# Miniprotein binders against q5gan3, part 19

Target 1, 136 residues: q5gan3
Amino acid sequence: MDIKMQIGSRNFYTLSIDYPRVNYPKGFRGYCNGLMSYMRGKMQNSDCPKIHYVIHAPWKAIQKFCKYSDSFCENYNEYCTLTQDSLPITVCSLSHQQPPTSCYYNSTLTNQKLYLLCSRKYEADPIGIAGLYSGI
Below, E stands for the ipSAE of ESMFold2; O stands for the ipSAE of OpenDDE; V2 stands for 0.75 times the mean of E and O plus 0.25 times the DockQ between their complexes.

## First folded at step 15 (miniprotein)

Design z3 (at its last look DockQ between E and O 0.07; V2 from the best seeds 0.00; counts 0 for: pae O 3.3 > 1.5, placed apart)
Fold by OpenDDE base, look of step 15:
Structure z3 (fold): chain B 136 residues (1-136), chain A 103 residues (1-103)
Amino acid sequence: as target 1 above (136 residues)
Amino acid sequence: GSSSPEFLKIWGELSFWYGRLEDAVRMFTEAISLWPDDARLYSDRAEVLMEQGEFERALQDAETAVRLQPEWPKAHLRLAEALEEKGRHEEAEKARQRAEELS
């Protein structure tokens, strides 16, 4: 399963938007460990995605980026756009060290531009994240 | 796997934190069906039920948690919370005292 793209705005909103960012109590397994467990449950998929992005901004703010898509991402076969502004993002990366019965993730909070997948070229909804802007 | 009680517990907890109370209750209920003797699941479900205003059901779960793990301080604290919502202040105080003794 390609976790970088969610088909439909509903799935994207549910799995990739967390605003404001949830703070779990001390002793919790960690942000990404929790989030990814939730996601895997919602998707009814026991696989461990290698990477997942979560945006900590209002839905409406993110949606505005898909009003006009300036690119087409061939590998996703979807319109895409580079966000004009940096957004607060948590990157969940699968750890090399895995417990036998669960997926373990490292959490990295950053502020970066990202490539959004949009449902269509104009007046579209975000449906996925292709990746973070690397500057190249 | 996604059907393990531990996974369901975590899923339920996250659902609770995201304000999806009905989902949380469902997840804990399913987890309990698999691990009927796990006091933690009852305690967690009780917390969600408290948030829903389901105080009677929360009390039942809290009592179950105490019964299953009487040595667990948190179980008694959860029971105290539920008892307070039911206006049973004296019993709630006793539960808090017991929690302190076990700590």
Scores: ipSAE 0.022, ipTM 0.370, lowest interface PAE 3.3, mean pLDDT 87
Fold by ESMFold2, look of step 15:
Structure z3 (fold): chain B 136 residues (1-136), chain A 103 residues (1-103)
Amino acid sequence: as target 1 above (136 residues)
Amino acid sequence: GSSSPEFLKIWGELSFWYGRLEDAVRMFTEAISLWPDDARLYSDRAEVLMEQGEFERALQDAETAVRLQPEWPKAHLRLAEALEEKGRHEEAEKARQRAEELS
């Protein structure tokens, strides 16, 4: 998926926010394999995105991080902010143990601060994730 | 509420695509409990119920989808499908006509 083309409040809300984390049915080879196959099927696109993040926190809490964003991220042509708190996140990453075209994903649950992309408007709704905070 | 029905809907659709009809109904039912006024969810559950042969339950959900969003063509098509499965062909044709008028 082209990150620039997928940035948007509704797209971000529907594909990157899962709170509380769904108690999903078994048989899809895990959370990320199920989710990423849905995304490919919905888009009718065989591309295997390298990485996808899902935040497991209430939307209202995530919105608050963007309300006073002071930084501009030129790579994305959007404002960005580092979240004040660590958030529970599932990281869906394309497996290195199989050919990239196999579209097999590892699921990793972690708690980290994120760089959120925030709309250039006064409401500054979250519209994407630029990355995780390394802290080094 | 702070909970989102979107991932429940995602997993309902995914379950349906893979033929796991009981799981699909469960996911959509849970999504409806969070967002009982979302016509999309009733239309989705009706489709799965029809595949299960649960035509009366499918009809009830299709009627609910039409009630919640009477200007939504898909809701009327779902209603037509459920009516057809119950042998109510004249009513199904009227629902198809309504969907066409709204398209």
Scores: ipSAE 0.583, ipTM 0.794, lowest interface PAE 1.3, mean pLDDT 84
ESMFold2 (binder alone), look of step 15: mean pLDDT 90; pTM 0.908

Design z4 (at its last look DockQ between E and O 0.06; V2 from the best seeds 0.00; counts 0 for: pae O 5.8 > 1.5, placed apart)
Fold by ESMFold2, look of step 15:
Structure z4 (fold): chain B 136 residues (1-136), chain A 103 residues (1-103)
Amino acid sequence: as target 1 above (136 residues)
Amino acid sequence: DSGSPEFLKIWGELSFWYGRLEDAVRMFTEAISLWPDDARLYSDRAEVLMEQGEFERALQDAETAVRLQPEWPKAHLRLAEALEEKGRHEEAEKARQRAEELS
C-alpha cells in the first residue's frame, strides 16, 4: 500500500515547517523559487500560488501554541491563535513586478508572530497560517 | 527529535528532477541520517543511484525500503527495477508480482 498522508496536520507539517532551515543546493533562483517549483510539480498544476509561508521552528514548539486556543476563525472553520512569540518565517510571495505566468517569487525572511490555524478535531494540531501579526 | 528530514527530501526530489544527481543523493543521504527508518527516503535514493549507474547501491536501498515497509507496493516496484538492472530477471518478476498483489 502507498504511504498515505494521514488526517490532520500532515500537509502543514511537510510543506510549511523547515527546521532547522535547510541548507539548500544553489541554482534554483533561491529558496522560494525552488520550493514553489517543487509544489507546482508535485501537484502537476500550472497555477502559481500567490503566497506560501514556511516556519523555521521546532514542530513541538509550534504545536504548543494551538493547545489552548480559545478563538474561532469563521472564514476557515477552524480554531486559531496568535502565537505568543515571534517566529522565523520565510514568506514566498508571487512577484507583482513580473508577469504572474512566470511564477517568480520574492523571498522575505522575517521574524513575526503568526495567526495559526488549529485543528478543531485532532488535538488542536496546527494545520495552517491565517496571516502575520501586523503590530499596528 | 529536533531535525526534520521533510525539506531535505523536498530538495532531494527537486534536485533529481533537474538532473542534479549528486545534490539529490546528498540531500536524501542527510535525510536518512535523521530518519533512518523512513522507507520513502531509501526508495528515493535508490532511484537516483540507478540513474547514476550505481546499481548495487540502488539494490541495497531498494531492499531496505522493502524491509521497512513490506506492504508498500512502490518499494517492491523499486526492488524489481534494481533487480532488472542487475540481470536478476526472475527475482524482478517475483517483486513485480508482489507489488501487484499489494495494489
Scores: ipSAE 0.581, ipTM 0.777, lowest interface PAE 1.2, mean pLDDT 84
Fold by OpenDDE base, look of step 15:
Structure z4 (fold): chain B 136 residues (1-136), chain A 103 residues (1-103)
Amino acid sequence: as target 1 above (136 residues)
Amino acid sequence: DSGSPEFLKIWGELSFWYGRLEDAVRMFTEAISLWPDDARLYSDRAEVLMEQGEFERALQDAETAVRLQPEWPKAHLRLAEALEEKGRHEEAEKARQRAEELS
């Protein structure tokens, strides 16, 4: 595995896997607000991503989905696979109403299949999420 | 609000990445004062403290993070790192094992 793949996998683990789902103190403005602030800090970027997905399942379980990739996602130029199972996922979506000094997000917890980006075609590691399965 | 925990947290992170470790610690400390039960803040501060060579303080923060979020694998990994720097190898290994179990 090359450095690029390692970095991708590490970033994915750090930013898109939260198992078990972290509990924030009472009065906190929301799961995604905390998580996205953390992410933005780690990425050294103050910009507000429009959407971010967080999976609440063990890393080892997620890795198994990239053992054999189903297809190739041209728009990402990466191999990708549809998870066989629905996973607990938090969708962080940027709110239309933004405070002046931070990014405000809505948090949606759901169970859905998703498209994983894999580091290679076989025996790969997850490196990203292309999107959720819509059933279409 | 520049004094919000979210703002302090992100700029603490940014400060850390730019090598401004003292500023990072300060910002995380202030954020913790506002969010005393946020395990992530303790873990992040511990990371900065590790870079500063403040291993005892880092250990304290790591222990706090584990206490607050005992099922969070990263908390145990951070604890293991701090324990290693303190020469507590056996305990560090146990922490790594726990992190693996939770992952």
Scores: ipSAE 0.017, ipTM 0.340, lowest interface PAE 5.8, mean pLDDT 85
ESMFold2 (binder alone), look of step 15: mean pLDDT 89; pTM 0.884

Design z5 (at its last look DockQ between E and O 0.10; V2 from the best seeds 0.00; counts 0 for: pae E 12.7 > 1.5, placed apart)
Fold by OpenDDE base, look of step 15:
Structure z5 (fold): chain B 136 residues (1-136), chain A 103 residues (1-103)
Amino acid sequence: as target 1 above (136 residues)
Amino acid sequence: GTASPEFFKIWGELSFWYGRLEDAVRMFTEAISLWPDDARLYSDRAEVLMEQGEFERALQDAETAVRLQPEWPKAHLRLAEALEEKGRHEEAEKARQRAEELS
């Protein structure tokens, strides 16, 4: 199962918010390798998600985007909204080259608008990320 | 470098897949030995220690996490949890407030 969303604000906060972005010691092999290992452990899921998004902004700032949902995302059966502003985001992408015993990820840091999943239509909490804004 | 991603992956899996808390602590300890400045490892070990009832050790790890990453809200929340179990309610509240400020 490809995990693009977390059900519940707690899971979202735990797995998709890292502010400020954690700095790992010298010699550590990539931000996403650590994060995704952590996430897989927390979720008790041995699967390797193809993609995962991490936002590096304060929770309160992100929460404000779900105050009023712009639309309903049918694919997720959840209300969703496009962030008005670009946010610093790390995109964790599953590498094509995998070690035999674990998941290996590439890390891409970028600033983009994204589609947030909200717990309800109004005065909601972020519960997931549907994807990044592509401009079309 | 001295860091080993393998150890990081192992503790992440063992900690939550099998529910073996003793093993989890051991693996976190090994990971920390390789990454002594990784606040996340201390915070996670603290969580396991909390579940074991090892509140003093959990507090130490939480304090370490805060020291290493003072701007990290989750570190302060973990500290608050440990402080509460030690009966240090006032300090716990202060930690929660700090976490809120940083969030």
Scores: ipSAE 0.040, ipTM 0.440, lowest interface PAE 2.7, mean pLDDT 88
Fold by ESMFold2, look of step 15:
Structure z5 (fold): chain B 136 residues (1-136), chain A 103 residues (1-103)
Amino acid sequence: as target 1 above (136 residues)
Amino acid sequence: GTASPEFFKIWGELSFWYGRLEDAVRMFTEAISLWPDDARLYSDRAEVLMEQGEFERALQDAETAVRLQPEWPKAHLRLAEALEEKGRHEEAEKARQRAEELS
């Protein structure tokens, strides 16, 4: 049994899926600052990731894209798929207006197709996002 | 920046959504320590406690939510849910009737 793969799928579900998207009270510093602070606290990690994606779709729908994955992505040593549908996504990006060590994030809500990474094991569960599709 | 009660509330909601029930209770408890008169927080924590099977604690929080905001229909519905889990069905029916009266 591959414990890293099980942890990877659970980490992906935990850190990258938020459906329905939580609505923050007025005056809160933005969706991403709360989320990224939670992630760092939970992982006991002071790093400030440059970018993080959150998908606002039901987990079962996301799992479905990986069930019929037809490609292997050698750079990741995992199966991968381009989602058939655009999905609502929040992009959390580290702010350029402050030092990176401040961990301040901009939140951008967008609708995009994704390159999902799909586990070679464990029912082909989604385990990551390789990137957003731009067509360019 | 420094975490605020709003942040703990949001963290609790995210934890609950992702099935981390113990973390959700802890985060709502932190939010309550900062906003002790916000009925919404007690209603939220009661919901998580019921999912945990902690029905007595859920009942206490639902009762607090009703005390803090007695005209809030959702507080009475939460109370009814907790009472049902404790087998107190007559009281649960009364709480549902009260929520209905409030619309």
Scores: ipSAE 0.000, ipTM 0.118, lowest interface PAE 12.7, mean pLDDT 75
ESMFold2 (binder alone), look of step 15: mean pLDDT 90; pTM 0.894

## First folded at step 16 (miniprotein)

Design e1 (at its last look DockQ between E and O 0.95; V2 from the best seeds 0.73)
Fold by OpenDDE base, look of step 16:
Structure e1 (fold): chain B 136 residues (1-136), chain A 102 residues (1-102)
Amino acid sequence: as target 1 above (136 residues)
Amino acid sequence: SGSPEFLKIWGELSFWYGRLEDAVRMFTEAISLWPDDARLYSDRAEVLMEQGEFERALQDAETAVRLQPEWPKAHLRLAEALEEKGRHEEAEKARQRAEELS
């Protein structure tokens, strides 16, 4: 399973929506290292996902973007839409420098438009993030 | 602050890493936001059990059972807490109930 997509609204909500952004305990090696450690632990998967996105906006606000999907992402075989608004997002990206026994991630907090995957064409639920809008 | 789900995540993560006080705090905050979520009480109970806070754990376990009486794990957690309190007969009944629901 590709963690980037979090297929299903439930998984997307539980793993990719953190609003307001959690104040995690001090001493962890960062937001993304903690989160990805949790995810890997829960999934019992030793693989290191390359990227994971967390949106820090209300679920209902995000859900509105999937009321109508104007595009179809063939590579995901899902309807998708570009958010009209920029959203606060934490990007967890796998570091190029990895320790031998764990996955290390860089945490980047940004505000960007993103491509949402929607469960269907109309009145859909967000089920994943295809990527961020580059603005190019 | 944070979403209840992510508070739960960090609570569980804290628990995994032996940060029991952090875990309790995170679950407590999550419960304040989702007071009807039996999972949170069950999770906090587990942490409290590890801390030796058996009375508080029992309270949380009872709450979890009350909120989700059909949930087998809630009854198992209750049984664990009851055992630590020396209430063996009641613990056995809780285990039996868990089995019936499984």
Scores: ipSAE 0.684, ipTM 0.868, lowest interface PAE 0.6, mean pLDDT 93
Fold by ESMFold2, look of step 16:
Structure e1 (fold): chain B 136 residues (1-136), chain A 102 residues (1-102)
Amino acid sequence: as target 1 above (136 residues)
Amino acid sequence: SGSPEFLKIWGELSFWYGRLEDAVRMFTEAISLWPDDARLYSDRAEVLMEQGEFERALQDAETAVRLQPEWPKAHLRLAEALEEKGRHEEAEKARQRAEELS
């Protein structure tokens, strides 16, 4: 799944936490197209990641959700938790417009609860996002 | 405003697109938040050299070496800035130091 590319405490911290949200320069076709171009350049791969999430909240606040995680998500082989509160999030999603010759991303700023992946090791750190809460 | 990591990201992206003024601004803002991060000074020095701002680039490269003296990239950046200033023997010593640290 797409979450594999986003799992890891260092990658999650550096690529998925933007707080306060950066005031970036014009001319990059928007936040997500710039960010995803950067990520693809750093990873040096030809794939277009289908989705990437960026949380606009302080790292320490995000860490607290994982400190007392009580669930194991077998689909990801990691502990997981649903955040108690909605968080401001930018969702970068690969455009369905075709044919794609270059990766193009839609940017959606939203407030939603999300499923965090938390390291199985002691002192569980957030290491990724499994998805957004859609309702139960 | 922004996190230092994302300011760095957008500085690098700006540099990649040839937006040198924007790149320097992004790295400068990141440095104001993380003044002890050698990576940021090395990055800004590279952009400053592309702008022809060689004295400022040298100052940043020296700062990067001071903050992380065992980081080979910092010494290579210093060598580049020294070459632009005509300090060729010092540049060669910096390149040798980077090679030893690899």
Scores: ipSAE 0.623, ipTM 0.810, lowest interface PAE 1.2, mean pLDDT 84
ESMFold2 (binder alone), look of step 16: mean pLDDT 91; pTM 0.914

Design e2 (at its last look DockQ between E and O 0.76; V2 from the best seeds 0.00; counts 0 for: pae E 1.7 > 1.5, end hemmed in, 8.2% free)
Fold by ESMFold2, look of step 16:
Structure e2 (fold): chain B 136 residues (1-136), chain A 101 residues (1-101)
Amino acid sequence: as target 1 above (136 residues)
Amino acid sequence: GSPEFLKIWGELSFWYGRLEDAVRMFTEAISLWPDDARLYSDRAEVLMEQGEFERALQDAETAVRLQPEWPKAHLRLAEALEEKGRHEEAEKARQRAEELS
């Protein structure tokens, strides 16, 4: 496989939307450790991202939230919205119980409202997650 | 899972030498997106590593049919043809990939 593959403007759709959640093969120490190792391999760098979100909902449902976006987030130079519904998500977070250089991730499956970033260029398509609604 | 995530886990499985898992993940992705040439190209590569050269050739031919102007599909076809000893046809496929690059 070509590990130099460009992860371009489709990164959010490609890396953050998994619906229904894949029944992944055993032997990867869980969903997040597998996924995050894939991402590092494609990027050809040894950085361990601190956090990554995966939404387990149909893309069309997620797109609708961005068509509902109600403000411009100047710190991101993009439109943003709080989803009106909670969505099932997996939160991949770098473990504090191991050195960050180990790149070990905790996987947390939860249902939460999200702050979505919505493209001002591409029919308001979702392009990222700014954060989770306060709580957990 | 989504076809994109099935593809991700197929590639990850292949990277770690889990060839049967990789074929299964790509096959499931193909069942959801039967017209995505990328998935056939990926499965063909795994099948070649398994020594399943006829199946790999069939998938490479499908990738070319679905995206005839995609250079990588022609290179995959050339690889599968080489594994079957069809060297003249492989050379033609490599030439086609070069023309499209």
Scores: ipSAE 0.507, ipTM 0.746, lowest interface PAE 1.6, mean pLDDT 83
Fold by OpenDDE base, look of step 16:
Structure e2 (fold): chain B 136 residues (1-136), chain A 101 residues (1-101)
Amino acid sequence: as target 1 above (136 residues)
Amino acid sequence: GSPEFLKIWGELSFWYGRLEDAVRMFTEAISLWPDDARLYSDRAEVLMEQGEFERALQDAETAVRLQPEWPKAHLRLAEALEEKGRHEEAEKARQRAEELS
């Protein structure tokens, strides 16, 4: 199952907001491999999500984007908004080359605008990321 | 990092047997969230695994102090007390945990 949305602001904050970006212990197979390993462990799910986003910006800054949602994302059945600013983001993408017993991820640190899912239309909390702005 | 992600990496480190890393991560998290009983409880668990029973006891006591209504805090305290040979107090802690459950 591809999990792109975190249910509720708490889960989103816990799993998708890392500010400042953590200096994780050496020896792990990278930021995303560690994080996704944790997520899978907690969820007790053997499935490999295809993609996961982590934002490295203050929670308050991200919340501001959900003060007013100008769009509705039908696919998610949630209000959404495109961030006006680019944010530092780690993109965890499932590698095409997978070992048989684990999920391997590529970690990409980038600055991009993104589509935030908001809990409601006005004065809402961020609850997920629908995707990154491609400029297309 | 954020306390939540520090906690994540602490737990992850613990899962992979990297006890020192885990303690470090939780310690850093506690420095940011000094009133979070869960962090103390988590660090206590790691310390228990390291055989650092006195430090574990301190963390467990802190967790209980911060969240006296939290059953797990009392259970963690009981575990630490047992390792210190304080069996009667451990039993009381377990009883308290049961009462709160």
Scores: ipSAE 0.683, ipTM 0.866, lowest interface PAE 0.6, mean pLDDT 92
ESMFold2 (binder alone), look of step 16: mean pLDDT 91; pTM 0.912

Design e3 (at its last look DockQ between E and O 0.60; V2 from the best seeds 0.64)
Fold by ESMFold2, look of step 16:
Structure e3 (fold): chain B 136 residues (1-136), chain A 103 residues (1-103)
Amino acid sequence: as target 1 above (136 residues)
Amino acid sequence: GSGSPEFIKIWGELSFWYGRLEDAVRMFTEAISLWPDDARLYSDRAEVLMEQGEFERALQDAETAVRLQPEWPKAHLRLAEALEEKGRHEEAEKARQRAEELS
């Protein structure tokens, strides 16, 4: 297993893009609990991330949104863009009804525009998600 | 346009962590059918097969991983593990030495 602790396009591609959504085996208390357990194990991190997004669209379609990025997001020190189209997304969110240290996640499938972080490098590949568009 | 290989691989590895060996083999086999040249998948399936006691199949997968990426130390370690299970200790030691040289 070749797992990198690198930030950027490789980690985003491997942990945030699932197209079409995998047909996973039963017994893991759902998509997000399985995925977030994997992420914690691979990142060697005992903390429970509060939120993680997974996009269910082809990588090439996602890459295109960063091709015309025209904004710099100071809080992230990266270029960013609001996607022109809504995308099918699974939101893995830490449960409100469990102690935060239990690492139990709710899984919500939604279809929304989102703010992509785009690499400052020549290729401008997507490297993360800054958030979802509220639509109002 | 077919599914992402990384998430199929993720769920294979997760299944293995939880002792779900048949699910792990199935997921890695599905990933291999779509990406037959990815040495990582053969190395991972070989590990699961060895846990199942399927040593001949594990050896075949470990040999494939070495063929696909002969300079990858982990592939040679997987090969050594499979050779040990088959009682081929001299060959296993040679594979371990090769992995160390490549490290």
Scores: ipSAE 0.583, ipTM 0.784, lowest interface PAE 1.0, mean pLDDT 83
Fold by OpenDDE base, look of step 16:
Structure e3 (fold): chain B 136 residues (1-136), chain A 103 residues (1-103)
Amino acid sequence: as target 1 above (136 residues)
Amino acid sequence: GSGSPEFIKIWGELSFWYGRLEDAVRMFTEAISLWPDDARLYSDRAEVLMEQGEFERALQDAETAVRLQPEWPKAHLRLAEALEEKGRHEEAEKARQRAEELS
């Protein structure tokens, strides 16, 4: 199982909140390839995470969603909540067109509701993303 | 805006890793504009500048880093590096000593 949760609000903030969305230098193989390359470099992990989410909304706005969590995500052992609003999100997904060893990622910019992991039940800080709302 | 300071920093560091020094400097400069009191950003930019051979600018950034966060050992080490490149060996040694004291 891919580690989708960033431990602690700080890590989540630094790796999953990009607002406004950064204008990165040209020449990189896209937003996600660059970002995931960075993450792998920092973590010194050769494994290719299957998916990573980046939210392009103000931190304060995201924090509001964790004011009252309405669910508990047992798989993560964390409180979680479905965001009431859709948020601009970049989805970094490992490409199926290439071997995982290449760690090539597709970058998809979308606007969707997401399942936000919260540090506690009430007055919590966002600490991760469990996934996107599929409408099911 | 051009992004969050954190992500600007990420891309600056990434650029540095890939040898895109000018891009790195630009990104760190942008980050500094948003976080002018972040000593670490100055230190990071100084490192890139050192790689570019821009020793005077690196020295300036290192001095700024020390000024902003004098208790940070790495700031003094960065300063020492810049001073050495400028031929200011005695001052460099003093900076190294200070770094050691703070460690």
Scores: ipSAE 0.719, ipTM 0.878, lowest interface PAE 0.5, mean pLDDT 93
ESMFold2 (binder alone), look of step 16: mean pLDDT 85; pTM 0.830

Design e4 (at its last look DockQ between E and O 0.05; V2 from the best seeds 0.00; counts 0 for: pae O 3.9 > 1.5, other shape alone 4.885 > 2.5, placed apart)
Fold by ESMFold2, look of step 16:
Structure e4 (fold): chain B 136 residues (1-136), chain A 103 residues (1-103)
Amino acid sequence: as target 1 above (136 residues)
Amino acid sequence: GSGSPEFLKIWGELSFWYDRLEDAVRMFTEAISLWPDDARLYSDRAEVLMEQGEFERALQDAETAVRLQPEWPKAHLRLAEALEEKGRHEEAEKARQRAEELS
C-alpha cells in the first residue's frame, strides 16, 4: 500500500498534494493518523502502509518537474525525476514504538528534494513519489 | 486559504465518520468556498446537515447538488432523503425514480 497506492494520477493528486496545508480539526492524534485512517477506511482493508508522503506545494509547480523528465526508472517502470529544489512535505511513517497493528503514525514535516514518478503517458503528469533524496 | 479543497473534503468525511458533525460541516463549507461548483461537496454537507436535524439547510444543499450535476444519481437520492425529512413524500418518490432512471 506504500508506493503502489501512491501511484496513479487521480490518487496522487487527491491523497498526496495538500497545498496550502489543511488546517485540520483537533482530536485525531495528528495529521498523519487522521489521513492514514481515512485512507484505510476508503480502501476497506486492515493493511497499515509503512509510509505515505504529502507535498505542500502547488500542483502546477509539481507538474513542471515531470515536464522536463528525461530519465526512465526501471525499478518503478515509470519515468522519474529528482526535483531541482527542496519541497515542503509531510512524511507519515508507521511507528515502531507502537504495535504495528495499531496503525499509529509519526508525522514529520520536512523540506527535501524528492524522486517524482512521472506517467509514461503523453502528458507526463506526476503519479507518485519514489522517495526522498538523502544525499549530502 | 485554510487548506486544499480535496484535503478539506477528506477531513470533512473523516470528521463525519467519527461523529464530529460540526467539524464536518465546517470542513465541507470551507471546501465549497474554494470549489463552489463541485456537486460532491454539497451532497456531502447535506448528509451531515440531515444528521444534525438541519433539514431545510440539507434540502438547499441537495437541490444545489442536483442543479450542478443533474445526471448524478447520488444527488437525486440525497434530494429524496432531504424531501422525506421535510414530509414532501411525493417529491421524494419522484427524485428516487429519477435516480433509478439515471443508474
Scores: ipSAE 0.624, ipTM 0.817, lowest interface PAE 1.3, mean pLDDT 85
Fold by OpenDDE base, look of step 16:
Structure e4 (fold): chain B 136 residues (1-136), chain A 103 residues (1-103)
Amino acid sequence: as target 1 above (136 residues)
Amino acid sequence: GSGSPEFLKIWGELSFWYDRLEDAVRMFTEAISLWPDDARLYSDRAEVLMEQGEFERALQDAETAVRLQPEWPKAHLRLAEALEEKGRHEEAEKARQRAEELS
């Protein structure tokens, strides 16, 4: 695996995998506010992503989904696969109401299938999430 | 560290953008507005205020921290520190004692 893909998988692990799900200290409002603060800090980017997905499952379990990718996501120019199983996921969505100098998020915990981006077609590592399965 | 790993994650992002103590105070003030019930934010702001020589404000924050998290030893230690700076030695000792009991 090349450096780019390693960075991708590492970033995915760091930013989109939280297992077990972190319980932030009492007083902090919202899982995603904490998580996204962490993310923004790690990425050293003050921008507020509109949406972010966090999976609450072991890395090895998630990695298995990218063992065989069944699709190619043209929009991302990456191989992708729909997870066979529903996973516990927190969806962080940017609130319409924002404080002046920070990002405020709404947190939604759900169990859904999702589209994983994989580093390659076979024996790959997850490198991103394209979205959740809508059931349509 | 001064806080839980979860808290440190948030702190890490916040601290990235501030280099000066006065900016840090402002940062904590903003954070507190978002998380008004987190004792650690008050405690940390108190620490910064202590460094700035703002002992009265530090004391207020320390007291708030203790009120919010009376079971948190560090809150009492911070209170003790602030009390000492104010010359309130007896109360500081009581705070230290409480911190020890909770440890």
Scores: ipSAE 0.022, ipTM 0.313, lowest interface PAE 3.9, mean pLDDT 85
ESMFold2 (binder alone), look of step 16: mean pLDDT 87; pTM 0.852

